VHH binders against Guanine nucleotide-binding protein alpha-13 subunit (gpa-13). Designs and how they scored, part 37

Target 1, 348 residues: Guanine nucleotide-binding protein alpha-13 subunit (gpa-13), of Caenorhabditis briggsae (q4vt39)
Amino acid sequence: GCNSSSLNKLQVPEVRASRSNTPASQKSSDQSYSHIRLLLLGSAESGKTTVLEQVRLLYKQHFTESEYFHRRAFIYHNIFKCIKSLCRAMKMSDIGFADPINMGRSQSIIADEENHYGIFSKELAEKIKCIWADKSMQSLYARRSQFNLNDSAAYFLNNLDKINTLDYKPSDRDLIMAYVPTCGVQNVIFTASNQSFQLFDIGGQKIDRRKWATQYEGIDAIFFCLAISEYDQKMNEDMVTNRLDDALKLLETISEEPMFATTPIYLFLNEIDVFCEKLDVIPLSNYRKDFPGGDQDDALDFMENLAVAALGKRDKSLYRVYRCIAIDTQMMAELLSTVFKDIMKRKR
Key: E = the ipSAE of ESMFold2; O = the ipSAE of OpenDDE; V2 = 0.75 times the mean of E and O plus 0.25 times the DockQ between their complexes.

## First folded at step 21 (VHH; from k70 with T53V; framework vhh_lunsekimig_d3)

Design k76 (at its last look DockQ between E and O 0.89; V2 from the best seeds 0.81)
Fold by OpenDDE, look of step 21:
Structure k76 (fold): chain B 348 residues (1-348), chain A 127 residues (1-127)
Amino acid sequence: as target 1 above (348 residues)
Amino acid sequence: EVQLVESGGGVVQPGGSLRLSCAASGFTFKWYAMYWYRQAAGIERELIAAISVGGRTNYVDSVKGRFTISRDNSENTMYLQMNSLRAEDTGLYYCARSPSGTTKTAWQLSPSEYQYWGQGTLVTVSS
């Protein structure tokens, strides 16, 4: 009698966004500190979630224990997903590991179908460390754009010993670097410059125009994140569509939306660091024939011009463009301060 | 905390040379454009040199060919090599960092838009 060990389906707790059903009804005369409503938009890997986390960090939005727990789980999952992806990429590249022993380790990881939302076993952690430390793997990682690996993978893999502990609590930096898919609509209420803001992050839901119309009513400003480093990357969904082109198309769509005709757009050209580093090994001209050539500054100007072009006929007074590194907390603190001041000035 | 500290100022004869330094801390230096300003007595502060993130340099006409702005990202330091100094070059020299996220060029920025300045270093060119 083979005792079918009930694999406890760890139900990924649906982070039920507590719909505070504040019933609309009570007209209490209270001085409704009218929140300035902000909509955060961008492609899945544009850094929009990082911007949200920076806002939370900078304006002292405390994470609940539950939130930490979830973030922790996703960090483990992401580490495993990243290393598995790297192993697969190595296998496909036919480059091979510098240490042949890592081949067996890699195969073991590829064969592992567990999601790993918790602490890794000592054995697994050792495998991951050995694979990551392999010189050939590091060379492959330098070309990570070819297989759409998250840029934060190195950060977590380099910190695996700190993370893979029983008492691990994500640091602020870990939270900033972690990619957590947004399910549904997340909102953050915060105060900046004595003004209350409400930032809405609409998860990966395809902007179904019909569904969004009701949700976007009363938006005072749009934050749009654009990862300019994705000029050489393809969408995972079809492996054909260029990510940058798709993001630019989205920007165009948003800019042309009648409901946003008078809504200011704050465009964040994100991942300047990754972009600049990538230019040294992956010429922009290989992917953008319309790039006339030039140095790093020319390339940045070119990307800015592409983004501005995507805004179309929008009045110049209704958009601002910024170059940023969303993971740089100091930079984002200054930038967001500037943006919030501008928004408040417009509401006056 | 963001800090900019100028050094290298002093007294020099006409035709002499000085090298100014601006040591930066509290921010990721390599991702910001950096600027040199100077202020002569009774005159408004003026932009004299700019260096981009990519290392592109620009100068005001009065210092072209004589001054060279450079940066060492590994040391978080910006430099101004000043050659063939003139009496008109006398003044307080300031280091400035570009505003975060700005797409404006050095010449499009007003002094009021800068968040961070050094304390300045005095350059005196006298016979």
Scores: ipSAE 0.836, ipTM 0.958, lowest interface PAE 0.5, mean pLDDT 88
Fold by ESMFold2, look of step 21:
Structure k76 (fold): chain B 348 residues (1-348), chain A 127 residues (1-127)
Amino acid sequence: as target 1 above (348 residues)
Amino acid sequence: EVQLVESGGGVVQPGGSLRLSCAASGFTFKWYAMYWYRQAAGIERELIAAISVGGRTNYVDSVKGRFTISRDNSENTMYLQMNSLRAEDTGLYYCARSPSGTTKTAWQLSPSEYQYWGQGTLVTVSS
């Protein structure tokens, strides 16, 4: 993948809200025993949809053939968008390719306006591979944390030969790395530790804070994803609002919402890998005057304290804070197991 | 699968040295803090050394200046260099990995909160 914000515009099938969203009083009381209801929140670039995909894969939720078909198309599209974005970045930097032949290949990629939802021609695949292998391109990509890109681009580009085959079926890892935005409410019902859960994701739609606050009564816990790596980034849609500040304001709004006054918030401080690598090049103090300085551990503690401050006067018993890398399946498996057990203890 | 494998234990005389290793697999080693614990016979495990993701180290007072914890992220391995060994250093030495997602320091964690432990490597300091 590319910048998550740039991917929000992809056309994807809408996922309908489940019947458990029905406001009937009899169903709502019965629902408390049927499912523990979880609301997944965060800005579009926070990694919240990756958390949903991790839940689907870790708790053995079936992916339909239609979903595999859609994800394959998105993977091809994402590979092309990523290499095109890297080519544009190389052009804007005025740093030349190590192999001058790649300049012509790069210009060809930049000029190509097709969306590429299918298998690449051998000519196109070769261009992509040659550009990706170029030493100057690899040097540019090594600095990707400065552009807030994660490991998804390299992952797919390094595996192009496997992916560019007629019989390609995405692996579990491919599915996690291939963020697929949705428009509308998406949810999944799953079982963890002999307890049924229902996790709602408001992916794909423009966030309507007034609607979500009133629409989702009966929520047992909130998962809030916060990408801490975005302290130096502005929102794509206005290029003025700091992304971290906007995410913190959203968290504050949720924490202050009366319907969630007794609803525990499970806060996921995401992208700690990008954050820690970015600190080496972009000091946190340049963007947060309230950060007194220090090492990586001090910076992580500062980000945790900043997020906890956004929770305001919320009692400590009504939130948990975690550090994560949402695309790391082993980490998320262990973390989610801990989280679901904590939720179950609260409900009992 | 996640594995932590200790090695390097043995029998050594007082004043001697040993170097323990903890080989890790099944997870992205560099994004976890790593810890050494020690268990003497009949006693609960005690934390003796910690190394953060960024390499910050901390030690219990009884081993400061004698033991050095380190990590090699390229080899997915943590080490404990033990110098000036004493009889009271005798015990099983365990490596532990920070729990996924934790914001707690090693000193805030209880042994029951760790998701994985090594099997231990025995250090005997005897004449």
Scores: ipSAE 0.730, ipTM 0.914, lowest interface PAE 0.8, mean pLDDT 82
ESMFold2 (binder alone), look of step 21: mean pLDDT 82; pTM 0.819

